VHH binders against q8wuj3r1227to1361. Designs and how they scored, part 22

Target 1, 135 residues: q8wuj3r1227to1361
Amino acid sequence: NDFAYIEVDGKKYPSSEDGIQVVVIDGNQGRVVSHTSFRNSILQGIPWQLFNYVATIPDNSIVLMASKGRYVSRGPWTRVLEKLGADRGLKLKEQMAFVGFKGSFRPIWVTLDTEDHKAKIFQVVPIPVVKKKKL
Below, E stands for the ipSAE of ESMFold2; O stands for the ipSAE of OpenDDE; V2 stands for 0.75 times the mean of E and O plus 0.25 times the DockQ between their complexes.

## First folded at step 21 (VHH; framework vhh_7ubx_2)

Design k2 (at its last look DockQ between E and O 0.27; V2 from the best seeds 0.00; counts 0 for: pae E 2.3 > 2)
Fold by ESMFold2, look of step 21:
Structure k2 (fold): chain B 135 residues (1-135), chain A 118 residues (1-118)
Amino acid sequence: as target 1 above (135 residues)
Amino acid sequence: QVQLVESGGGLVQPGGSLRLSCAASGFTFSDHDMIWVRQAPGKGPEWIAYIYDSGDTMRDDSTKGRFTISRDNAKNTLYLQMTSLKPEDTALYYCARGWSEGSYFDYRGPGTQVTVSS
């Protein structure tokens, strides 16, 4: 069946309404610390609730996002994807899945999948998340 | 205290032009993205143009034919150049602060009315 959810270490996080779902994972311990959704009405207007939510995510956090239903694929809200590691100016299709990172560096595992019919990511992220230094 | 004050609205004939200004104070303007939004009576808010702190604009073709967003960081001012105005452009136009690294609330100004009528 056509379902939208986020799964972390075997635990599924339920979808709420059409829009986007967000799950935040602490990058030091790998624990889910919040899950929230944002309706299409938030995405179509001024997305302050989403901006504020993402801005307050602690540094060194893994941020998972997935679309549900017919969500708004364009508009100012997409700015948060860039702040979480997506390339600037990407054009979203009707569905998306995203693994991003809140912090001062961009891990190589940051991934966006966007398609008109289905978007899906399966990924293993190293814990703890650290910036590799060169000697 | 964050303040945004719009100006430049008014009554204009169909096909006319207006330039809206948004004067910003109480924050470091050059560090923030900015948004123009409009709201017509009985409708929800509608974003119309977005500009990054770098000066790049969001790639939405629906606004590039008639509306151009710009900023002057030295003057802490955001602009919206509107051309070929139509009656359906009648709305309250306001500027808002876009993405910010900090928390914020009520980042919009009071707006300036644009009325397009014969």
Scores: ipSAE 0.383, ipTM 0.676, lowest interface PAE 2.3, mean pLDDT 79
Fold by OpenDDE, look of step 21:
Structure k2 (fold): chain B 135 residues (1-135), chain A 118 residues (1-118)
Amino acid sequence: as target 1 above (135 residues)
Amino acid sequence: QVQLVESGGGLVQPGGSLRLSCAASGFTFSDHDMIWVRQAPGKGPEWIAYIYDSGDTMRDDSTKGRFTISRDNAKNTLYLQMTSLKPEDTALYYCARGWSEGSYFDYRGPGTQVTVSS
């Protein structure tokens, strides 16, 4: 069964259940700060868990979503994607790979390269080097 | 104060039809998405139909051919037209206000009972 998966800096984030998986990346540091999944039963029912989760994502975050299996591609839950920059009325396909941003965050240092079966996001984040001074 | 009041439920035979109404007050109805949700005995709540503030609709596949959601903004009323009702449609039906900055829904009515039985 073909499904989309998320890989960040060589680490894969698989999901055990059909539905969607979510990976949250700190937009300033470039590190993964959260990973979770939402089953079809949650997406098809009352998706308050998904909405609550997205609401708690800090601003200036990059949010990655991928589908597994025959996920519920239609329903009110898709409205949550608008919080992450999706256009209203977005129609999802059988397989989903989604990149969003929380808040008004739109980093210019993010480049998306799309190939036939792969989307690559290049993030150039300045990492501050903290020099420890001995007192 | 936000208030939602459902009506139109009742007992019907299989194959029958019902039209549910939801009277909204205490907010600008036309600016909000609205949702019909139902909960059957022993089951969790499930959404049936979703209508955007724009009037566009989403419907669950299980009821797409039989149920129709609509709204009348001038009357502050949400509707659910149900046809070809089945025993499995027996549930408490709720009207809910959808999409309020991070919430799936924030208000719902007390519900109206729909029972489909021969």
Scores: ipSAE 0.338, ipTM 0.653, lowest interface PAE 1.3, mean pLDDT 85
ESMFold2 (binder alone), look of step 21: mean pLDDT 80; pTM 0.798

Design k3 (at its last look DockQ between E and O 0.63; V2 from the best seeds 0.00; counts 0 for: pae E 2.6 > 2)
Fold by ESMFold2, look of step 21:
Structure k3 (fold): chain B 135 residues (1-135), chain A 118 residues (1-118)
Amino acid sequence: as target 1 above (135 residues)
Amino acid sequence: QVQLVESGGGLVQPGGSLRLSCAASGFTFSDHDMIWVRQAPGKGPEWIAYIYDSGDTMRDDSTKGRFTISRDNAKNTLYLQMTSLKPEDTALYYCARGWSEGSYADYRGPGTQVTVSS
């Protein structure tokens, strides 16, 4: 068994299939606007369903991702992590959790945790999400 | 209309080499990442190689460095150089569009057959 969920402000979003679960939060008001998952068969081939999903996420959105079970940890689908703020070339292990952002800048709270047995992130994100100016 | 057309497949002996081509039309080729994918009989699709619009490639060791993806944006053509071919490489090979900015549709070619047999 693998126990995986994403929790936002006390509400849990569980996953029932091996693969990747995704929760999108509006960065202006902080409300969850979508929750979906992508099973391994989508991730192993041409991940156009995932590409399209991420490409259509509105700018200024917080994007949470978590692995469930034995997920496909390599391949073209990982391109979406880069677009959401992950470093290019990062090697995923057997579990992952990610807090990313769709927008024109990269917030400091963008975080990826990847481990062989358990990955977990706890994060408080300021709302509304804004680009901070240097003093 | 978006079109992707593969060529260069065929019958080859184990240890041999092939160079596959994918001719693209109907879109701005240089704006898209591109993917080579294969599908053996009775199996699901398996990605082989990925190339960014910049020309960088995604690191993956599944083929142990035997396959090299490249692109020629001036000719709207994607390539896959395959070496040291094994019977397990027998499959239908096709190209597809990868990441680009904007909404997607699943565009891929009909594929070219590669058969590795003694």
Scores: ipSAE 0.374, ipTM 0.678, lowest interface PAE 2.6, mean pLDDT 81
Fold by OpenDDE, look of step 21:
Structure k3 (fold): chain B 135 residues (1-135), chain A 118 residues (1-118)
Amino acid sequence: as target 1 above (135 residues)
Amino acid sequence: QVQLVESGGGLVQPGGSLRLSCAASGFTFSDHDMIWVRQAPGKGPEWIAYIYDSGDTMRDDSTKGRFTISRDNAKNTLYLQMTSLKPEDTALYYCARGWSEGSYADYRGPGTQVTVSS
């Protein structure tokens, strides 16, 4: 398995191309509102498509990204990760799973649980009912 | 109207140096990230260097040791200093406007041709 995939509420969001898969979740409702992918050829050049797409993402969104194949780990496109909460100068590996937030949004009801090979987002509620999202 | 105009390209021998310039107008230059990109015949465009509005830089590994990106906000000009040029550096070189807060435009100039040949 040479790629990471995104699963939300039992539904998988794979990519057909090497590059980055993106899934956008409404931070208030916890529902997927959009998904897309960006191939390596875009990430290697001027990634205006990625910039424009991120610009259309509403505030208070959770943005999930996963890589497929040998994606372009360096380039101007990483600027969008910084805008979504990543530290500047983030070192990306051969495989990536990323969770970001649009704007200054940081929902307190979201818990990120990371394991060796996967990350999970949980909606924390006072009742012991947990909704799981898998990266 | 946003405008970018590259200059400084030309024919140079292997091992030579060139300094490219990009004159920007029609926007607040200092508020925008800027990018150098090149495209060789038969190949897709590839980024070379990125400079943040803050002045921090990001460079591709293939050219990092030889190429330097800089900017002069007072002159609204972006620069690319190229040294130790190789035949494989032959390409059309573009400057492009990158991400800034609240702006996601993808403007670029017509490009300047760089040819490295003995």
Scores: ipSAE 0.513, ipTM 0.746, lowest interface PAE 1.1, mean pLDDT 85
ESMFold2 (binder alone), look of step 21: mean pLDDT 78; pTM 0.780

Design k4 (at its last look DockQ between E and O 0.57; V2 from the best seeds 0.00; counts 0 for: pae E 2.3 > 2)
Fold by ESMFold2, look of step 21:
Structure k4 (fold): chain B 135 residues (1-135), chain A 118 residues (1-118)
Amino acid sequence: as target 1 above (135 residues)
Amino acid sequence: QVQLVESGGGLVQPGGSLRLSCAASGFTFSDHDMIWVRQAPGKGPEWIAYIYDSGDTMRDDSTKGRFTISRDNAKNTLYLQMTSLKPEDTALYYCARGFSEWSYADYRGPGTQVTVSS
């Protein structure tokens, strides 16, 4: 009953530990290139593992996150969500799901869903990810 | 290269105040979020204040407004003003860099001890 997963093109990426799940998708090819999780003990302190992980994500990457169980919903780790396109000042509730982007612009499909009972996002992202601008 | 050095700790009675400083060098201080963290014996690290490069602070204050984080970018210095100190605030206090696109290492100072007792 206390489970979470991220699904990309029919493939599921589950987590067995409370905290957050992260899946990284290459924005040019749409291929999953990384799946990892960050347990609450990392999220409570200075989350260097998470900070460094996000810093090394290649530009033009789609970043999916989902909470698992009773996760740490406050603290310095949430700065990562803002860097991936979440609005500053949004309050995380007991569950969250997030579709973000690592790159030089903020796509319109960046989405955070956070609620006390469940959080779920279904999203189709255009590939390749391209900045929309007036020429 | 990167250095963070804390000062201002010491022994203080309950209800007292202290101002901690963190001198930064070896990086562009104004481009980085900064964080104060404490660690009591037998406990894991606990973040206590986070300040953005803009000077805004993170919304979530577990110290109920007793601690105020601030920065002086001209002096490359981070501060923590502590008031109404309690014995449970006894810990090693250290500063660290927050999130950065260019940081691959955990840069923190050696810390300054704060002891609150009668």
Scores: ipSAE 0.428, ipTM 0.706, lowest interface PAE 2.3, mean pLDDT 81
Fold by OpenDDE, look of step 21:
Structure k4 (fold): chain B 135 residues (1-135), chain A 118 residues (1-118)
Amino acid sequence: as target 1 above (135 residues)
Amino acid sequence: QVQLVESGGGLVQPGGSLRLSCAASGFTFSDHDMIWVRQAPGKGPEWIAYIYDSGDTMRDDSTKGRFTISRDNAKNTLYLQMTSLKPEDTALYYCARGFSEWSYADYRGPGTQVTVSS
């Protein structure tokens, strides 16, 4: 089975389940703060687990999603993609790689480069270095 | 308290029609997406149709040509018009509250039984 995987700073985040893999990155610090997966059985029913999870993601987070196996490409769960910046009516294919953003901000620094066997998504986020002063 | 109550189910012959209703209370109905799902004996629940707070709809391809979802916000009621019913449509049908404003609650009614048989 062909599937997409998520790699952040050289670390892979695989899923053992067919469905959708999710990785959340703090937009300010640039580090992975959480990752999880949602099975097809969740996606084809009432996907409350997915929506509840996304609801808890802090604003200014980058949300990465990738499919494994033959995921459910249709269903109410796609509503979450719209909330994360996807256009309404997006037609999903057998495989999916998605970059979204939590909050009202829509980054313009995302570039998609597609090749025959690979899709590369480039997102450059300036991360400020904050020096903490001890009071 | 969120409450959903389905009605309109029953026994019908193949090729028949039914209109299901879902009465909603305990929340601002117009601010929420709504969904119809069904569960047949021995099978898991499957979504049938989804309607946004805006009124836009999404439907499963298996029932898209036969089933229509709609809502009346003034009556706090969700509808499912079913036509050309088949024996495989036999199931318990639920209405549920969908996602809105970065929140989702798994609220559904007790369901209404639809049986399609000759």
Scores: ipSAE 0.472, ipTM 0.727, lowest interface PAE 1.3, mean pLDDT 84
ESMFold2 (binder alone), look of step 21: mean pLDDT 78; pTM 0.792

Design k5 (at its last read DockQ between E and O 0.67; V2 from the best seeds 0.71)
Fold by ESMFold2, look of step 27:
Structure k5 (fold): chain B 135 residues (1-135), chain A 118 residues (1-118)
Amino acid sequence: as target 1 above (135 residues)
Amino acid sequence: QVQLVESGGGLVQPGGSLRLSCAASGFTFSDHDMIWVRQAPGKGPEWIAYIYDSGDTMRDDSTKGRFTISRDNAKNTLYLQMTSLKPEDTALYYCARGWSEKSYHDYRGPGTQVTVSS
């Protein structure tokens, strides 16, 4: 899709370059604290810029990602999805959308949608993000 | 000072084998995933194999199981066992750092040349 965006509480974050778009939301207050993109040349090489970006995301952050255009759907960069709660070894298709979490636990709402034609997630995330405990 | 020093390359006939080594220093080796990357003349870098800090590996179909990445954290050394080598495997082979929980600078050593020719 030429027409890709991430929307948070009615505000759209559009994308202009093929690759991956990222929006970071503070899990305590629900405020968007960062939005950026990573072009295909970063994704297909050694993606240290993306690795460092994700490593420095504060704990208790919601991390949204979406593909734009023909993105690089394989390679070392996909390690980031695992760190944000995706299952290891999932194969990405031509489009992807992801709701992930940076923190010490994995919320149940973490999800990845990947399809050849289009990928879309609509998600309501409880704020503040807290770990569910057993009694 | 971060250093990655590759060795073990050379000239080999098609069907042959090589074991590449990458000696690491100047950082905590066990905190990083690691990557083998190759670059043929006139082409961009191509990742070959990826190994997690745990020793698990990320699979890649491009080598069809001919290359095996491994690591020895006690010796700060990364390995690539290459078998059934083909002329298209001719390239300069580098090791590089992958995922870490801490920020780092991209660094590539000088690489080791692998040439597959009869």
Scores: ipSAE 0.644, ipTM 0.833, lowest interface PAE 1.1, mean pLDDT 84
Fold by OpenDDE, fold request of step 23:
Parts: sequence; C-alpha cells; structure tokens
Structure k5 (fold): chain B 135 residues (1-135), chain A 118 residues (1-118)
Amino acid sequence: as target 1 above (135 residues)
Amino acid sequence: QVQLVESGGGLVQPGGSLRLSCAASGFTFSDHDMIWVRQAPGKGPEWIAYIYDSGDTMRDDSTKGRFTISRDNAKNTLYLQMTSLKPEDTALYYCARGWSEKSYHDYRGPGTQVTVSS
C-alpha cells in the first residue's frame, strides 16, 4: 500500500519504507512529539530498535502505528502492541492500523484494525487523556 | 550486565534433533520475555520463537511444527528443542531478551552454530 500514512489533526506523516510507521502524541497537549518507521529487516529479527523506541516513550502518550506495504505481520515486534493496550494473542493480517496508549491504564479508545484488503482507523481521542474504565 | 550464552549447537544429519540452551545472567530472567533467532550465511537475522514471561509462546510458521521453545526459570535457562532438522536450518542461533519495560538494547549471546549436513 503505497498510500499508507498516519494523519494527525490534518498533518500527514508518510513513510517511504515498507514496514511499520509510528507516530507519538503527547497525551496532555495533543501534539506530535515524534515519528519514525521500522523496516521489515528490523521486524524480521530481533526488533531491539523498536523495543527501545517504544520503551522510551513517555507515559501518557498516544501511540499510532500503521503498516506500509508488505510487512512482517508475525514476530516479536507485535509484543509492543500488547504493551500499548492491544489484546494478547493478536493475529495480524496483511494490513494493520493501531491506536495505543503508553501509560498505567488502558483507555477505552485503544483500537486495532487488521485486514487483508484495507486497515483504517478514524477516531477522535480526547485530550488530555484521562483514566476511564473500559465497559 | 546482561549476559546470554548459547550452547548445544553442532553438526547433525538431516532428520536429526538438537536441543539448544541459553544461560542467562545479570537480570531477573523470570520477568523477561525471551527470543530465539538465527542467521544463515548471507541472510539477516530471522526470528524463530518467542516466549513470554508468562510462558505463552509465539512461533514462526516455517519451524513451528519442528521447533519448540521453553524456559526453566529456576535455572535461568532458555531452550530450543529442534527436531526433523533440514540443511536449510544451518545457521548461527542466538538467544535474546524480549520486551523490557525500562529500555532495550541488543541483548544477545555470541550464538551457537548449528550445521545440518549429510
């Protein structure tokens, strides 16, 4: 998918590399604080670059992820999705989009979409992020 | 001072079996996920199996029916049981730490060589 991208408040964050795109948003102010991508060569092995990147994200951050082109849908890197609020035992398909949260709780708006044809998430995340119980 | 040391590799015939071990030290082994990866000549690192701190596992589809990952927390040791070995399994095999809450570096051992040949 050559047109895969993440958009935050009207600003697009494209990637030139197939793999996983990541955008980090400050949960208090709602501004993008960092963005990067991880190519398949990293995802295929020991994804320490991704693990380190995610581990160093400050608490109370919204973390957006999306696949670009053909990506490694299974592997150790998917562990970060669980740590960011996704359910354990995920089976990703040909495409994925994810809205997660780095913090001490799981917001109700944490969402994963994975599809063979098209994965897309369009949602509003309330800022500042506050703890709410999932029903 | 995280340290990982792989062992158990060697030369085996096709169809044979090997059990690799990874001795861990310098961290609380039971609190960490662990990974087996391999690197064949001319190829990049390829993950084989992942074991959670809980003991749950995920495995690569190509080796899932032949390789089994397990751990003994009392011995701070990670295992990879390999069966029905094939020439294409020839590679340097590494163990590595998985996800960490604080930070992550390239924590892997020097590797153990597995060669499958008749």
Scores: ipSAE 0.850, ipTM 0.920, lowest interface PAE 0.6, mean pLDDT 93
ESMFold2, look of step 21: ipSAE 0.617; ipTM 0.818
ESMFold2 (binder alone), look of step 21: mean pLDDT 79; pTM 0.794
OpenDDE, look of step 21: ipSAE 0.684; ipTM 0.844
ESMFold2, look of step 22: ipSAE 0.520; ipTM 0.759
ESMFold2 (binder alone), look of step 22: mean pLDDT 80; pTM 0.800
OpenDDE, look of step 22: ipSAE 0.383; ipTM 0.691
ESMFold2, fold request of step 23: ipSAE 0.567, 0.612, 0.590; ipTM 0.796, 0.815, 0.806
ESMFold2 (binder alone), fold request of step 23: mean pLDDT 79, 78, 79; pTM 0.793, 0.786, 0.790
OpenDDE, fold request of step 23: ipSAE 0.794, 0.772; ipTM 0.908, 0.898
ESMFold2, look of step 24: ipSAE 0.619; ipTM 0.816
ESMFold2 (binder alone), look of step 24: mean pLDDT 80; pTM 0.798
OpenDDE, look of step 24: ipSAE 0.527; ipTM 0.757
ESMFold2, look of step 26: ipSAE 0.641; ipTM 0.834
ESMFold2 (binder alone), look of step 26: mean pLDDT 80; pTM 0.795
OpenDDE, look of step 26: ipSAE 0.798; ipTM 0.902
ESMFold2 (binder alone), look of step 27: mean pLDDT 79; pTM 0.797
OpenDDE, look of step 27: ipSAE 0.609; ipTM 0.797
ESMFold2, last read: ipSAE 0.452, 0.546, 0.617; ipTM 0.710, 0.782, 0.818
ESMFold2 (binder alone), last read: mean pLDDT 79, 79, 79; pTM 0.793, 0.789, 0.793
OpenDDE, last read: ipSAE 0.835, 0.788, 0.807; ipTM 0.911, 0.909, 0.915

Design k6 (at its last look DockQ between E and O 0.43; V2 from the best seeds 0.00; counts 0 for: pae O 3.3 > 2)
Fold by OpenDDE, look of step 21:
Structure k6 (fold): chain B 135 residues (1-135), chain A 118 residues (1-118)
Amino acid sequence: as target 1 above (135 residues)
Amino acid sequence: QVQLVESGGGLVQPGGSLRLSCAASGFTFSDHDMIWVRQAPGKGPEWIAYIYDSGDTMRDDSTKGRFTISRDNAKNTLYLQMTSLKPEDTALYYCARGWDEGSYYDYRGPGTQVTVSS
């Protein structure tokens, strides 16, 4: 059984298709502003739909991603995770969960979990999202 | 102006080898990811190999054992070494500048034709 989902403040955003599920949260108000999914056929080849979508995400947005089923774990599309704050040189596994950030800085709570059996992230993010300054 | 110019394509027999080159100009080559893409007649474009600005690579599984992507930043040149070529590798091969400001690629060359036939 493949039980993959994203939950935001008690509300679940399920996906029925194999691929990557995406939920976008406004970093100022904390509300969900977008929910979509990208099938394996979109992740394969030239994933322009995914890149275009990410490009339209407003700055200061929290971006949640979760894999569903046997998703395409390799390819240029993974570069989008780096754009959202993931480390470079990532090797994804059979399952993936990701909390990223669209912005000009990398919050410390940006997290990627990759597992063969179960990838899971439980994260509390303070709203509004602000860049921490050194004193 | 950004320019990408592919070369090295041609007609080869099955099992043969080719080395494609892409000459880049009009931008700081070393700061950009680069991509080889191909498009066969009647098919959509498909990526073959991706090389980061760091030199790390991603390759499609269908060609991973036969094709190798590399770059020479001093020469502003991208390479694709192809071996054990098959008829199904027949396509127009493009050099493309990779992810920069929210796009998968933003510039592509005119392409070089590779034909594999007996």
Scores: ipSAE 0.025, ipTM 0.420, lowest interface PAE 3.3, mean pLDDT 88
Fold by ESMFold2, look of step 21:
Structure k6 (fold): chain B 135 residues (1-135), chain A 118 residues (1-118)
Amino acid sequence: as target 1 above (135 residues)
Amino acid sequence: QVQLVESGGGLVQPGGSLRLSCAASGFTFSDHDMIWVRQAPGKGPEWIAYIYDSGDTMRDDSTKGRFTISRDNAKNTLYLQMTSLKPEDTALYYCARGWDEGSYYDYRGPGTQVTVSS
């Protein structure tokens, strides 16, 4: 009943362990380039594996995240959400879904949905991802 | 040659207070987020307080506001003020570096023991 997956262009990416799942999409071509998950034991302590993973995501990447089961919803790991465009200090609830971006700017489509019962995002992201000039 | 050295631990009665210190060297301390982590016997490591390079903080709710993290960038020192200590706070307490762009090694100190017992 903790049904969780990430779907990109019709392909589903399931998660088997409680924690968070991550899918990385190249912002230039729109291809999925990485799918991985981070179990609660990584999220609870010093999350160096997750920190390193996010630090090495290429710039101009779309980053999707979703919770699975009872995940660790607080702690140092949430710094990576901020790096990917989430607001600092936002409290995660029992479920989360996130569409973020690795790069030097924050696209308007960056979105976090977090709720106690269900978190869901359906979103179309323009490809290639480009920085808009301000007048 | 990153070094973190904790101090200020010891034996304390329930309800007591301690201030832990972490002296940092070998890196630009002010550029780094910092973490206090504890490990009780038979358990895995557990973060308890996190401080951003900006000075903003996050705390684990399990301590119910009894622990306060702070930093003094001029002295390259991280602090943990602990109050209302309980036997379940008995653990080895470490400081560690948090988020950093570009280079990720788990740099942490050897820890300082806190024992809360009557």
Scores: ipSAE 0.383, ipTM 0.683, lowest interface PAE 2.4, mean pLDDT 82
ESMFold2 (binder alone), look of step 21: mean pLDDT 80; pTM 0.801

## First folded at step 22 (VHH; framework vhh_7ubx_2)

Design m1 (at its last look DockQ between E and O 0.68; V2 from the best seeds 0.00; counts 0 for: pae E 2.2 > 2)
Fold by ESMFold2, look of step 22:
Structure m1 (fold): chain B 135 residues (1-135), chain A 118 residues (1-118)
Amino acid sequence: as target 1 above (135 residues)
Amino acid sequence: QVQLVESGGGLVQPGGSLRLSCAASGFTFSSYDMIWVRQAPGKGPEWIAYIYDSGDTMRDDSTKGRFTISRDNAKNTLYLQMTSLKPEDTALYYCARGWSEKSYHDYRGPGTQVTVSS
């Protein structure tokens, strides 16, 4: 069975379409401000809807992404993962889960899990999100 | 005013080569990732190659290594070198802007026709 959801503080955000689901959390207050899905037809083509969506996410936002079903795991759309803190050139497998950040720095909790059978992340993120010194 | 203008298409025999160019103006070309896309009659757009603002490319070979994207930021020009062309490559080829922090709408050129026929 293909079950996919994102859960934030006990609330689940499911998606019914194969592709990628996205939840955006304000990093200042910790509130979910957006829940959106991008179906495979968007991921296969020129992904302007996804590019524009990510470009307009306010700075200091936590961005959660998870695959649903048989998603398109390659192509230009993966550029947004890099902008949200993923390593460049990482190959996505059949499933993915991602905790990313839109902002001027890369928090240590940015995480990508991608595997052939299951991808899952359980993460606690400090709120408000702030840049830390390495001392 | 943003402008993307493709050139270099034409009729070519199977196995032949073409070099497509995309001349950019009206925006800071070096700040954008760029994409080559093709569209055959009756089909949706298919991305062909993606190049970062840095000049690095996304690693894939859906065209099986036959197509190479490059850019010259000093000339505001994007290139697609196509080799070993097949009839299946017949399509309208156009360039488009990729990732940018500022873009809220898509933009593409009008395209250049590539026809592969014996």
Scores: ipSAE 0.439, ipTM 0.710, lowest interface PAE 2.2, mean pLDDT 81
Fold by OpenDDE, look of step 22:
Structure m1 (fold): chain B 135 residues (1-135), chain A 118 residues (1-118)
Amino acid sequence: as target 1 above (135 residues)
Amino acid sequence: QVQLVESGGGLVQPGGSLRLSCAASGFTFSSYDMIWVRQAPGKGPEWIAYIYDSGDTMRDDSTKGRFTISRDNAKNTLYLQMTSLKPEDTALYYCARGWSEKSYHDYRGPGTQVTVSS
């Protein structure tokens, strides 16, 4: 009876219900600035609530997500993850942990873990830099 | 104001085809992903097709190969071409606005009824 959850700096953000737990970390300050949860039941069809929430997340935010339970709207949910840096075509599972990034920058440490009921993700969070392309 | 109006639904026999349209207004249509969802009686809503603002598409496996989502940005119109319709496709079909960088509201049309019956 293990479910995916989020812990940041020793503080756990549990969810007792099937759905998605979200924690937002300021990429510059390194502190948690917001957290919320979405029940799976309210994400049926189109997860507009999640769309709206993610849209309000400031750029340069690290977005942690933990999910449990069966999702109805996998297509739209996949799109949300893509916006947060996930590779297109990722496979969703009943339980997953995701570390994403809001904005145009796509850090290489963005990762999705769908293999275990409990996943620990350890990452060094770099300061975002703009890559210059050679003309 | 944002408006979505579906049309093209109706009664068809199994194996038939139907093309749904969704007329969008009140927003920059081309900047938004668009979605077709459906809800059958006694069931929850389910997404069936997703089209990105880029034009790429994603489809649910249950309708993949039979349903095709497309868009005409010049006409602000979303389409769903349905073929090989089955009785289990009977549902109210909604057009819905999907993701945008500044998507702060949920919008869908009133829906168009599709009934597949012999």
Scores: ipSAE 0.430, ipTM 0.714, lowest interface PAE 1.5, mean pLDDT 84
ESMFold2 (binder alone), look of step 22: mean pLDDT 79; pTM 0.796

